VH-VL binders against Laminin subunit gamma-1 (lamc1). Designs and how they scored, part 9

Target 1, 169 residues: Laminin subunit gamma-1 (lamc1), of Danio rerio (Zebrafish) (Brachydanio rerio) (q1lvf0r505to673)
Amino acid sequence: RDDEGWKGKQRDDSSVPVQWSPSSGEISLISEDYFPIYFVAPDKFLHNQLLSYGQNLTLNFRIQRHDARLSAEDVVLEGSGLRVAVPLIAQGNSYPGEETQTFVFRLHDTTDYPWRPTIKHADFQKLLYNLTSIMIRGTYSAQSAGYLDNVSLVTARRGPGTPARWVEK
Below, E stands for the ipSAE of ESMFold2; O stands for the ipSAE of OpenDDE; V2 stands for 0.75 times the mean of E and O plus 0.25 times the DockQ between their complexes.

## First folded at step 4 (VH-VL)

Design c02 (from s06 with heavy chain V50Y E104Y; framework fv_tislelizumab; at its last look DockQ between E and O 0.62; V2 from the best seeds 0.00; counts 0 for: pae E 6.8 > 2)
Fold by OpenDDE, look of step 5:
Structure c02 (fold): chain C 169 residues (1-169), chain A 118 residues (1-118), chain B 107 residues (1-107)
Amino acid sequence: as target 1 above (169 residues)
Amino acid sequence: QVQLQESGPGLVKPSETLSLTCTVSGFSLTSYYVHWIRQPPGKGLEWIGYIYYSGSTNYNPSLKSRVTISKDTSKNQVSLKLSSVTAADTAVYYCARLDFWSGYFDYWGQGTTVTVSS
Amino acid sequence: DIVMTQSPDSLAVSLGERATINCKSSQSVSNDVAWYQQKPGQPPKLLINYASDRESGVPDRFSGSGYGTDFTLTISSLQAEDVAVYYCQQYYSTPLTFGQGTKLEIK
């Protein structure tokens, strides 16, 4: 199942159950208020994701209502004690709507892909090397649901050479 | 025109229950959240809580055990009850409209002063 | 709880001069910060939301900046009507919390 391992979480770290729709394959979260609830990615997306550097995080997403309020932290990455985030419309993505859209986020520290806060190149790689969390905001309006599907973290093939070694502080 | 107006007794005895009403106009309680915030004399602002569209409530943990917020949508009224009051509960009490999308307050009532005294 | 700490507690600035008020959060609150102006006997008035977005009707001399833990409210040219207490507020998570306030006066 696509929902295997996905969890829901609020900013206060409280757990929220994720709903799964057998008919659509989507997982969903519903919020009664304006505070966001996040989809928390399962373990298969985490740990050493250095090979995802420069690659895309993609997801299919729709909301119940078209009136969405975005935030600076709609997609959040955490690793090696670092945290970066982007709004859902970052990097040329459109506003979410009632129809499923594909959202694409390049995992790169360049200013053209403004993950915030801005961190050094080496730190971004360090973050991915020890990726501990991927959170995708599920709810964007009060009394409304968000629906997530087909999350993919693209990885490159390892080329020749000695891989970099990272030490967590 | 958006308006909020607090009303209720300005004097409450210790250990009694403070009861206030916020009457709103210019908007619907089905479309906006109304929060309660208080301000002790000469001090800062303390968020009390609010009521969801569903009727569920969200309170400041510091006051949760004593606070009850309810609403009557048909009357455009939100109510605040604070039980077991002490002198520390003396404050100007505000109801404020929350922006539909976030946790900041775009409109405030004028506030009502509540003094806890024997 | 997320603690919002303003600095300074009080500030005196000459007319026409720049006033700067800082607000620091105990943890990152992204840009979920609002600034309010409160004059005596009045409720707070929203000035800035999302750290840097000026509310409609607010003079251009007011500006907000910051992200994460450090935020600033700036009045580029202080006017007499700007005398008030200013509060920052985070709405990143509950409980919603305010700074302790900064009293701004004319020097």
Scores: ipSAE 0.625, ipTM 0.871, lowest interface PAE 1.0, mean pLDDT 92
Fold by ESMFold2-Fast, scan of step 4:
Structure c02 (fold): chain C 169 residues (1-169), chain A 118 residues (1-118), chain B 107 residues (1-107)
Amino acid sequence: as target 1 above (169 residues)
Amino acid sequence: QVQLQESGPGLVKPSETLSLTCTVSGFSLTSYYVHWIRQPPGKGLEWIGYIYYSGSTNYNPSLKSRVTISKDTSKNQVSLKLSSVTAADTAVYYCARLDFWSGYFDYWGQGTTVTVSS
Amino acid sequence: DIVMTQSPDSLAVSLGERATINCKSSQSVSNDVAWYQQKPGQPPKLLINYASDRESGVPDRFSGSGYGTDFTLTISSLQAEDVAVYYCQQYYSTPLTFGQGTKLEIK
């Protein structure tokens, strides 16, 4: 019992350990340099997520150092051979800080600070229909940690009492 | 003023070890990384590697069996050793600065020419 | 490893005219691309970072653009001091890799 299957990964596919804190309920990654380390979502967030189209991916995140350098690829989705990404501040989200903030990303092709490269409605739905990866950048500067909690991928409800499919604390 | 300066022998014999030193001023090795990059005569740039704040290293896979990079923060120096040299290692060797939040090189040393010849 | 390929290998442009240099990566590198200028006997000099951000002190005639796999460096009005070899570099992942260089000459 630990990190609920979340993994850490660099862009060269090398694995990085994810730490879990029982006291805060957070998972964390720490970096040696500029090159991003990503939190990689476990299987329960993946596969047929077509019902999430137009819904939100939400997460609670904070950083150890205030001098974060953002990237165009801070949140990355892959599926059906397609890949799209946004910077962490996309869609009206605030710059990350040392206090926990909630970040919200709409899973839609027409939104402020849209997913890039440009993707059309049908292709976004195709990506979500066979979602193979969700990566969230966890490190933003050298000698620094990033902390992730409460990741949620919302789906359309089927009826009264249907639980959310992917909620982590 | 930010400065990086390479030093070392200009001539190395085949099969020997090349040893170079980069001395920096105007910034701290606790806030910036120093990478080694080389350029053979008339050719392009090849990244060699660097050393992290932790002391661990990251080397170009094509060179990693022969490369050792070390640092002495108190002397403001980063050193490169390349073993078992051949004529293919003849190049201008540069050290270049990269801050902890970027992957590009904002300041470069002047370069030191190394010729591998018998 | 990510391969960076520049085109053309060499380019001759008249003074005052536009020069365009292209750089293509073997896989997406987001906007993690820098451009360098190297004059004979000198080290490379940073011109552009993050595909399009001009480094302080670099003349306005230099601009960069691109995202993903296709990147361009443009010199809007060539001056004599711009004669040099230009290199693109990806810093998406290690090993860091450079293009083979584009030699820019006066026509």
Scores: ipSAE 0.482, ipTM 0.805, lowest interface PAE 2.6, mean pLDDT 88
Fold by ESMFold2, look of step 5:
Structure c02 (fold): chain C 169 residues (1-169), chain A 118 residues (1-118), chain B 107 residues (1-107)
Amino acid sequence: as target 1 above (169 residues)
Amino acid sequence: QVQLQESGPGLVKPSETLSLTCTVSGFSLTSYYVHWIRQPPGKGLEWIGYIYYSGSTNYNPSLKSRVTISKDTSKNQVSLKLSSVTAADTAVYYCARLDFWSGYFDYWGQGTTVTVSS
Amino acid sequence: DIVMTQSPDSLAVSLGERATINCKSSQSVSNDVAWYQQKPGQPPKLLINYASDRESGVPDRFSGSGYGTDFTLTISSLQAEDVAVYYCQQYYSTPLTFGQGTKLEIK
């Protein structure tokens, strides 16, 4: 119910229910097949997010099984008709496991698992100027669950960006 | 060691229901999905669909109104029914095992030929 | 539906020469592409997964490449036993779709 507007989707745009826990503050997706299911961010993370250029997207994530195989498109951004993606381990992040880990993605070019396809500095800014979709892959096998919490877009203004938080009730 | 074997009648009359069974060994249907794929004579491969662990189904939209896939884990079997068949349903029907991690097929059955004719 | 289009539909290559088969998707499928070999009277056999990863037991002469929409299967030195029809398949989303096939023959 109080998933703060997060939705679950497969790549074919079919909807999958997102579960949430008022006690833990996590949302989760549960696998029924081998196709990845993505957490889809609500509007508060979208639209004009240009102030996050050169800053971090952060998220807390864990999986029920640690034997996951990542893809080239574990985190996906779309905006201004542009689309870029990155594997979860890009930019020095560790493989996900059963313990919650913080994953950090710089919103610009990097030499470690760059956003793909490679786009120009100005185009990345255009993407963030009209951000239409953020998808975070939640499931990594046929019988697993992924748990997401504490998604945050950091901004170039005073202080770090406000994280997306689940309310407890 | 991993094996899949299709079985069923080779000849089906138009407007009748085609029924096939895939029997598996060397792996468990609780661990792997089995999909149905068909190949008309001299033509390419067409994915038909599968059944989720939950009992929900995922079918090719081109066939979904006529197809039913079911499973019997106690017999290690996945079944395909295709209703209201026509000559266009004449094909070799395969069952194939989906990779545990992804959406490609690592093992295929030998295939069974189904001809739709009066 | 994601359409997978192979080219050419048929090719003939001399023994020991390089054969190249192309597969193009109607939209990005990242690297979620597999290649299969199908000999007459046999089911398809998996050769390549994730666009470039050779399946165990597949000879080194088979290689795959590509990302996004353009994919290639290469046989570096054609052998007589490589005569078959080759299919690409995307598994980015359902419905799963295959290319129309490329028939490879000895010239």
Scores: ipSAE 0.037, ipTM 0.639, lowest interface PAE 6.8, mean pLDDT 85
ESMFold2 (binder alone), look of step 5: mean pLDDT 92; pTM 0.935

Design c03 (from s06 with heavy chain E104Y, light chain Y50W D53T; framework fv_tislelizumab)
Fold by ESMFold2-Fast, scan of step 4:
Structure c03 (fold): chain C 169 residues (1-169), chain A 118 residues (1-118), chain B 107 residues (1-107)
Amino acid sequence: as target 1 above (169 residues)
Amino acid sequence: QVQLQESGPGLVKPSETLSLTCTVSGFSLTSYYVHWIRQPPGKGLEWIGVIYYSGSTNYNPSLKSRVTISKDTSKNQVSLKLSSVTAADTAVYYCARLDFWSGYFDYWGQGTTVTVSS
Amino acid sequence: DIVMTQSPDSLAVSLGERATINCKSSQSVSNDVAWYQQKPGQPPKLLINWASTRESGVPDRFSGSGYGTDFTLTISSLQAEDVAVYYCQQYYSTPLTFGQGTKLEIK
């Protein structure tokens, strides 16, 4: 399957199978009870992500059942021995539903884009400099599934290149 | 009204398999999960495990190699088997109901005493 | 596994006085904590869920508080019927784990 290295985990770190759907291009997790299970980002999203400071983590996500139950730890970042998290609806995101929605999380430590617990600016940058984990809660109700696609961690854009002359041959 | 009732042999010999049954009434096993929990004499509570509606199970890692939980929804029963028992398995065994939205137990059976000896 | 540690192991309180039982988790469990009362020869009875929500039929002298790693069960005015062992339980992740219990007695 082309899950691009995404893993599934419970809070006790036990492994959960990730399913791949070629027809929809999404990965999924299935839960049988209330306990949260998470999509765990592959290595390409980790390590030195300091250039992602002030940029967006975006994901396309949908759920199987309307009766979603949110938590304080639906999106989790870990790095340099530090951990911060937000609920899925944080930063103006809408409540999840059966139709795919885009969720956007700013990697800022300002009051407008709070991650919890509050950590110092230098510590937030330290966390991103050595990012060891990004987890996205996959299921929000018992006997249900969550579907994830198009996760991107935006980095600061490279400066503009030298422009070509206005006439080229 | 909601009720859970444990049953099974009160005495089990070392190395044998302990078999218990929990019979429920007042709710459906398709809308609630039943877990097994035990309590050795004079000690605290230890979670044993659960069987989900799909038939998948989740067991306490300390007991996983010896535990099997099964269900028969047509009989409103959840069963526990614990193999290779020792004196350390002597306890009161409870079945308890867990709401899908929570991890706490709102209704408990009265408990059945199991003694492993001789 | 998440370890739940209660303090004290036993507590003697006079009738009408305040009793406080503490519960600490080895890692954050949000507010996913329940409290149970167990009297001799009986199964545990749910008192508090979601750290601070009292179950229907539970007297208002019982209250719970806490978030993260530190949780407290308070009985504001101890009655004779409150003599029991009290257990905290986390349901943040499996395996589900209980504190070792606090035995509450009358002085």
Scores: ipSAE 0.074, ipTM 0.663, lowest interface PAE 5.9, mean pLDDT 86

Design c05 (from s06 with heavy chain V50Y E104A, light chain L96W; framework fv_tislelizumab)
Fold by ESMFold2-Fast, scan of step 4:
Structure c05 (fold): chain C 169 residues (1-169), chain A 118 residues (1-118), chain B 107 residues (1-107)
Amino acid sequence: as target 1 above (169 residues)
Amino acid sequence: QVQLQESGPGLVKPSETLSLTCTVSGFSLTSYYVHWIRQPPGKGLEWIGYIYYSGSTNYNPSLKSRVTISKDTSKNQVSLKLSSVTAADTAVYYCARLDFWSGAFDYWGQGTTVTVSS
Amino acid sequence: DIVMTQSPDSLAVSLGERATINCKSSQSVSNDVAWYQQKPGQPPKLLINYASDRESGVPDRFSGSGYGTDFTLTISSLQAEDVAVYYCQQYYSTPWTFGQGTKLEIK
């Protein structure tokens, strides 16, 4: 009922229902096979996200089964005709499990931040300036579910030197 | 050129704290996690743990009460402290980088030998 | 914890012959298994990832197979440089665990 605008889709762009759980506040996707099904972010995460460059995309995620086959394209960003992706465990994230974990993806173009294909600073900023899609793979095994909540695309408040959360209380 | 290098004392007395450092080059500790793995003489490999970019840690339950892993990103260093050591902690200690695409370890340090004896 | 058990503990194979090393997990680990080669005085070297994906630079005589609980590393034609201890590792869940190792020797 209240999926906050999140959609589900397969690689061929076919639509998949997103379920919402009022007791946990999670949205979920269910698969019958190993082919990826993605959560597709609603409009509020899109468009001019240039101020998110060098900041984090964070999400809370868990899976029903540990029979997870990761992909190079578990988290996908598209914008300005450009596309980049990373596996879910990229940038030091842990393997998904049955307990909720926080996954963090830095929006940066250095060789240290392995968005693929390799993307230059100016092109990553161009992508974020006109962000048209954020997709998060929601299913990792056959006959299984993935659960997503608390997705945040962090934006610099004043500029590059704005205080971290620890000074805000 | 990816490199990892362990350093620390080769000899530690029983009941003391073992302290090791892993220095990395050719990659950033903000993008990759360095894990600690050990190997007792003539035995197999045992995973010890690692530290997240946020400072949170994940340790092998068998060692959790005695192990502390920390990092200094500005120095490109990851440190391991193991308290209350015994002869069973005698091993070669490796730091290893987690493979970007999996849970395997793609680059390893040369290892540093630690002997626990009086 | 997931226990990884290798067999045999040691194996002697003639040059040019096939060597087969087995690894069994105490529960299903899908294909989340890596194989390592370790020579005396050296750190382990990653050979195979995802049970069957050979790492760049690893000779094609090395191959991995398996799914679920039973995994195999095969060396199709043993060379002198292949003398080493081989370890399997699961990364299906933490703590990550390794097999006890299989020592491969020339007959």
Scores: ipSAE 0.007, ipTM 0.504, lowest interface PAE 8.5, mean pLDDT 84

Design c06 (from s06 with heavy chain V50R N58Y E104Y; framework fv_tislelizumab)
Fold by ESMFold2-Fast, scan of step 4:
Structure c06 (fold): chain C 169 residues (1-169), chain A 118 residues (1-118), chain B 107 residues (1-107)
Amino acid sequence: as target 1 above (169 residues)
Amino acid sequence: QVQLQESGPGLVKPSETLSLTCTVSGFSLTSYYVHWIRQPPGKGLEWIGRIYYSGSTYYNPSLKSRVTISKDTSKNQVSLKLSSVTAADTAVYYCARLDFWSGYFDYWGQGTTVTVSS
Amino acid sequence: DIVMTQSPDSLAVSLGERATINCKSSQSVSNDVAWYQQKPGQPPKLLINYASDRESGVPDRFSGSGYGTDFTLTISSLQAEDVAVYYCQQYYSTPLTFGQGTKLEIK
């Protein structure tokens, strides 16, 4: 397919091109420095996602270089004026590598390395009720690339583990 | 050993172009990025811009219309040109190396003083 | 642009006493903050990166803390050689921006 509406952005909101890779079926971002650039989810992942509370955000991701520098804000959620983030390895996920791995993030205000800054369960639900942004850091080293596909946001509307939306199956 | 050395004229006339050179040793411009930062007398630090390995540049929006940064990898030099200078451009100009793993500056040149005056 | 604001502008502390310098960002910068020390006639010297990681060779009396919008540099026991201007810098996004500086002097 194509990039399915995914955008690329720097932290200052300046645009970064997202590329489609027909050979691997992934979207990619390319960096020239160590400043984070993010895949930004299209509108179909956003708005009222309250039924995703307690469910998983999953993604398939790999990097070009194994020399990765992680951040405290590799996966970022924004909504209702609130913002929370986790490093890519949060919640038991493995360090990224050149082989595609599945990363799983529970959308819950738990004590097991929860989303930061810490917010109350009601505020987490408020954030998801009016979700305005999901950002996934795309590159982890200078002069490198990151590859993303199969992003899904599970919802309780269809039952546990039923995929809601994805970039590519 | 890592070193950065700025050079250029100490005095530049108003409306002219300021031209500075940063010569590096102890590392390659193919593996690191050199940024320009300035400091007016008695004031704080202002980031000017950078050049990547690819040759692409990013400049502070406040200076973008007047700034050009270039590099000559074979000479280990990074150059800064600032056009249409005024007294407000009087400052100590530094070149600094961005840390390979992040956005902070691990090594700085000694700085070169530029005075804009006729 | 992210604005970095330091407080106080100047600080006088007695030898052996604690010095605290604050830095506030106009928006969250995670832990992407560095601290620099600048003595007269010298370039800035990196002290701390990632808000709290002390650079190799920097004395352990220097420490940094903070996350999001509020950051602190602490010198636990001031020594004469610590007299300098201190700057915070965010590297969360471009353009890179510095605080206005805090001048530390002996009381």
Scores: ipSAE 0.169, ipTM 0.701, lowest interface PAE 5.0, mean pLDDT 87

Design c07 (from s06 with heavy chain E104P, light chain N31D D53Y; framework fv_tislelizumab)
Fold by ESMFold2-Fast, scan of step 4:
Structure c07 (fold): chain C 169 residues (1-169), chain A 118 residues (1-118), chain B 107 residues (1-107)
Amino acid sequence: as target 1 above (169 residues)
Amino acid sequence: QVQLQESGPGLVKPSETLSLTCTVSGFSLTSYYVHWIRQPPGKGLEWIGVIYYSGSTNYNPSLKSRVTISKDTSKNQVSLKLSSVTAADTAVYYCARLDFWSGPFDYWGQGTTVTVSS
Amino acid sequence: DIVMTQSPDSLAVSLGERATINCKSSQSVSDDVAWYQQKPGQPPKLLINYASYRESGVPDRFSGSGYGTDFTLTISSLQAEDVAVYYCQQYYSTPLTFGQGTKLEIK
């Protein structure tokens, strides 16, 4: 099963298998080499997400090994021909480990750790209005695995604390 | 001390298979990736491919039908075979190590010159 | 494939002056760019990785900058020993690709 359409890919757009674990309720990616591989969000997270501007993207994540090599593009958003990214530890998030942690990314152009490259608020809003991709780096060490659960994209008009969409548990 | 050293015949006939060996010391082939890169006379660098710690390989699409990279961990050696060679394959061939943490190509071999006669 | 294009192809700079070499990628490569120095008869030597991080033992006159598609290698005060060909390389995606090289000479 494709776990509600979540896919895996490398930076060259080649496909990577996504695995589902019924026992833990997580999806996983397994890397053999050092090149980043990403979880790619299904269509239900995409398109007009303008109401998520200023709100949070949240995810539950853990890694097989406690060591991790971060990059500038661990979480990536694309839309309207624009692209922004942050490291996994951006905006006060903790370093990943073998125990599940919640990671929170504010969808705003003014933050303690801004999305890169720097874009103005109008462009960030334009990106979210026509969101075409959300990618989350799945592995952070060679010969390793990463486990993702409970991805949600919050919207202002659904009330405070109401999750927009999430991975099935 | 980390070292990589290329070796092989300096002259190969057109249409034959080029065989090169990279001998490593100071690290384990079960823990590191080894890449092959070549440089034709007076020209720039071209990536050929890599062998991962697991023995899996990834090749430059322009060469993949002719290239095989393999390893023998008991001998600390990585081999490159390039079939159906032509004069365009004349180059200095390098092997280089990639460390997950240090990024690209922190250690290179000295290079071995290969000439394909016409 | 990601194409890396350097400018200029050759550069002559006086001793003690600033040298600047540019590298452009055909698509975004984040900060996954390395710079190498190659002298005649030698393998390339890694100078900079992740666009801006200087390798151990590399003089502080060498600096790198950039993100996305535009990258720069700067030598703040050229020394005679810096005469070499310089290459940029992306390691964002396979196949790994290099720029065509910039030959740096003393004016």
Scores: ipSAE 0.109, ipTM 0.704, lowest interface PAE 6.2, mean pLDDT 87

Design c08 (from s06 with heavy chain L98E E104Y, light chain L96Y; framework fv_tislelizumab)
Fold by ESMFold2-Fast, scan of step 4:
Structure c08 (fold): chain C 169 residues (1-169), chain A 118 residues (1-118), chain B 107 residues (1-107)
Amino acid sequence: as target 1 above (169 residues)
Amino acid sequence: QVQLQESGPGLVKPSETLSLTCTVSGFSLTSYYVHWIRQPPGKGLEWIGVIYYSGSTNYNPSLKSRVTISKDTSKNQVSLKLSSVTAADTAVYYCAREDFWSGYFDYWGQGTTVTVSS
Amino acid sequence: DIVMTQSPDSLAVSLGERATINCKSSQSVSNDVAWYQQKPGQPPKLLINYASDRESGVPDRFSGSGYGTDFTLTISSLQAEDVAVYYCQQYYSTPYTFGQGTKLEIK
């Protein structure tokens, strides 16, 4: 089951099964080796997300091993032919562990924020205007697992809940 | 300061087991992956394998039947054992640190020369 | 296995001139390519990661580009200390594989 349409993918674009746990409300990816496997966001997080510029992408995440090391491309955004990525612990986030933590990524293109490569203000806005992919690295070691929940893309025009909210529980 | 330093016997006889040690400083083996890469004289680089922070390993399929990588975190050491060596195993052997589980190597040891000769 | 093929095998360039080294992968590796510089008697040194991201401390005359199967390392103005063998490496899939190397010499 790919609850809410989330998919798993390796860097070679090969599909990986996403597991869903009703008892914990989490989706998970399981690794046999140390190749990173990414959670790929469903369509409800994509397309015109300009109203999220200057706002936060947030997610709840935990790993099976508590001392994994992160890469430069743990969260990846693609849109309008552009690509930016950021390490999971960037922007004041804590190192991931076996206890669930909330990770926050501000959608800004200033030198204060670690999205790379550095792109122009107008280009970051173009990327968000036609967002085609959000990928979140889910595995950080061999013979391990990563668990994801409560992904939300916050907008400046808050109504009752965000349009791209993951799950409730 | 991050450093890796290889050491080994220098000379190994055909059919014997090659044993090398990589001693690290400036980082923890519980937080980083360490790889072994070799380079035969006048040739290019060949990836041998990796030991993960967890102690699990992954090996180049061409060497998998002969290679074992292990570590002793209390001594800050990673070891490589290569069995049934032949003249084709003559090379400089490097250990290298993987940057944040990316797959590229940000720090390399100086290399240790291994000659397989009777 | 992914095969990385560099061209040319050897290149002679005059001081101050542009040097270009190419690397092709047998299948798409996204942007998961690193470039290393190796001088005689020394270990390889990381120059570029993710095809185009220059490693800290590496001179800005070094630049990388490419995506998918075709990658390029450029040295915009060759200096004497740049004489070395250059290797590309893919880290898209294990086993990790390197190009055969390009020997860069002063003309």
Scores: ipSAE 0.007, ipTM 0.527, lowest interface PAE 9.4, mean pLDDT 84

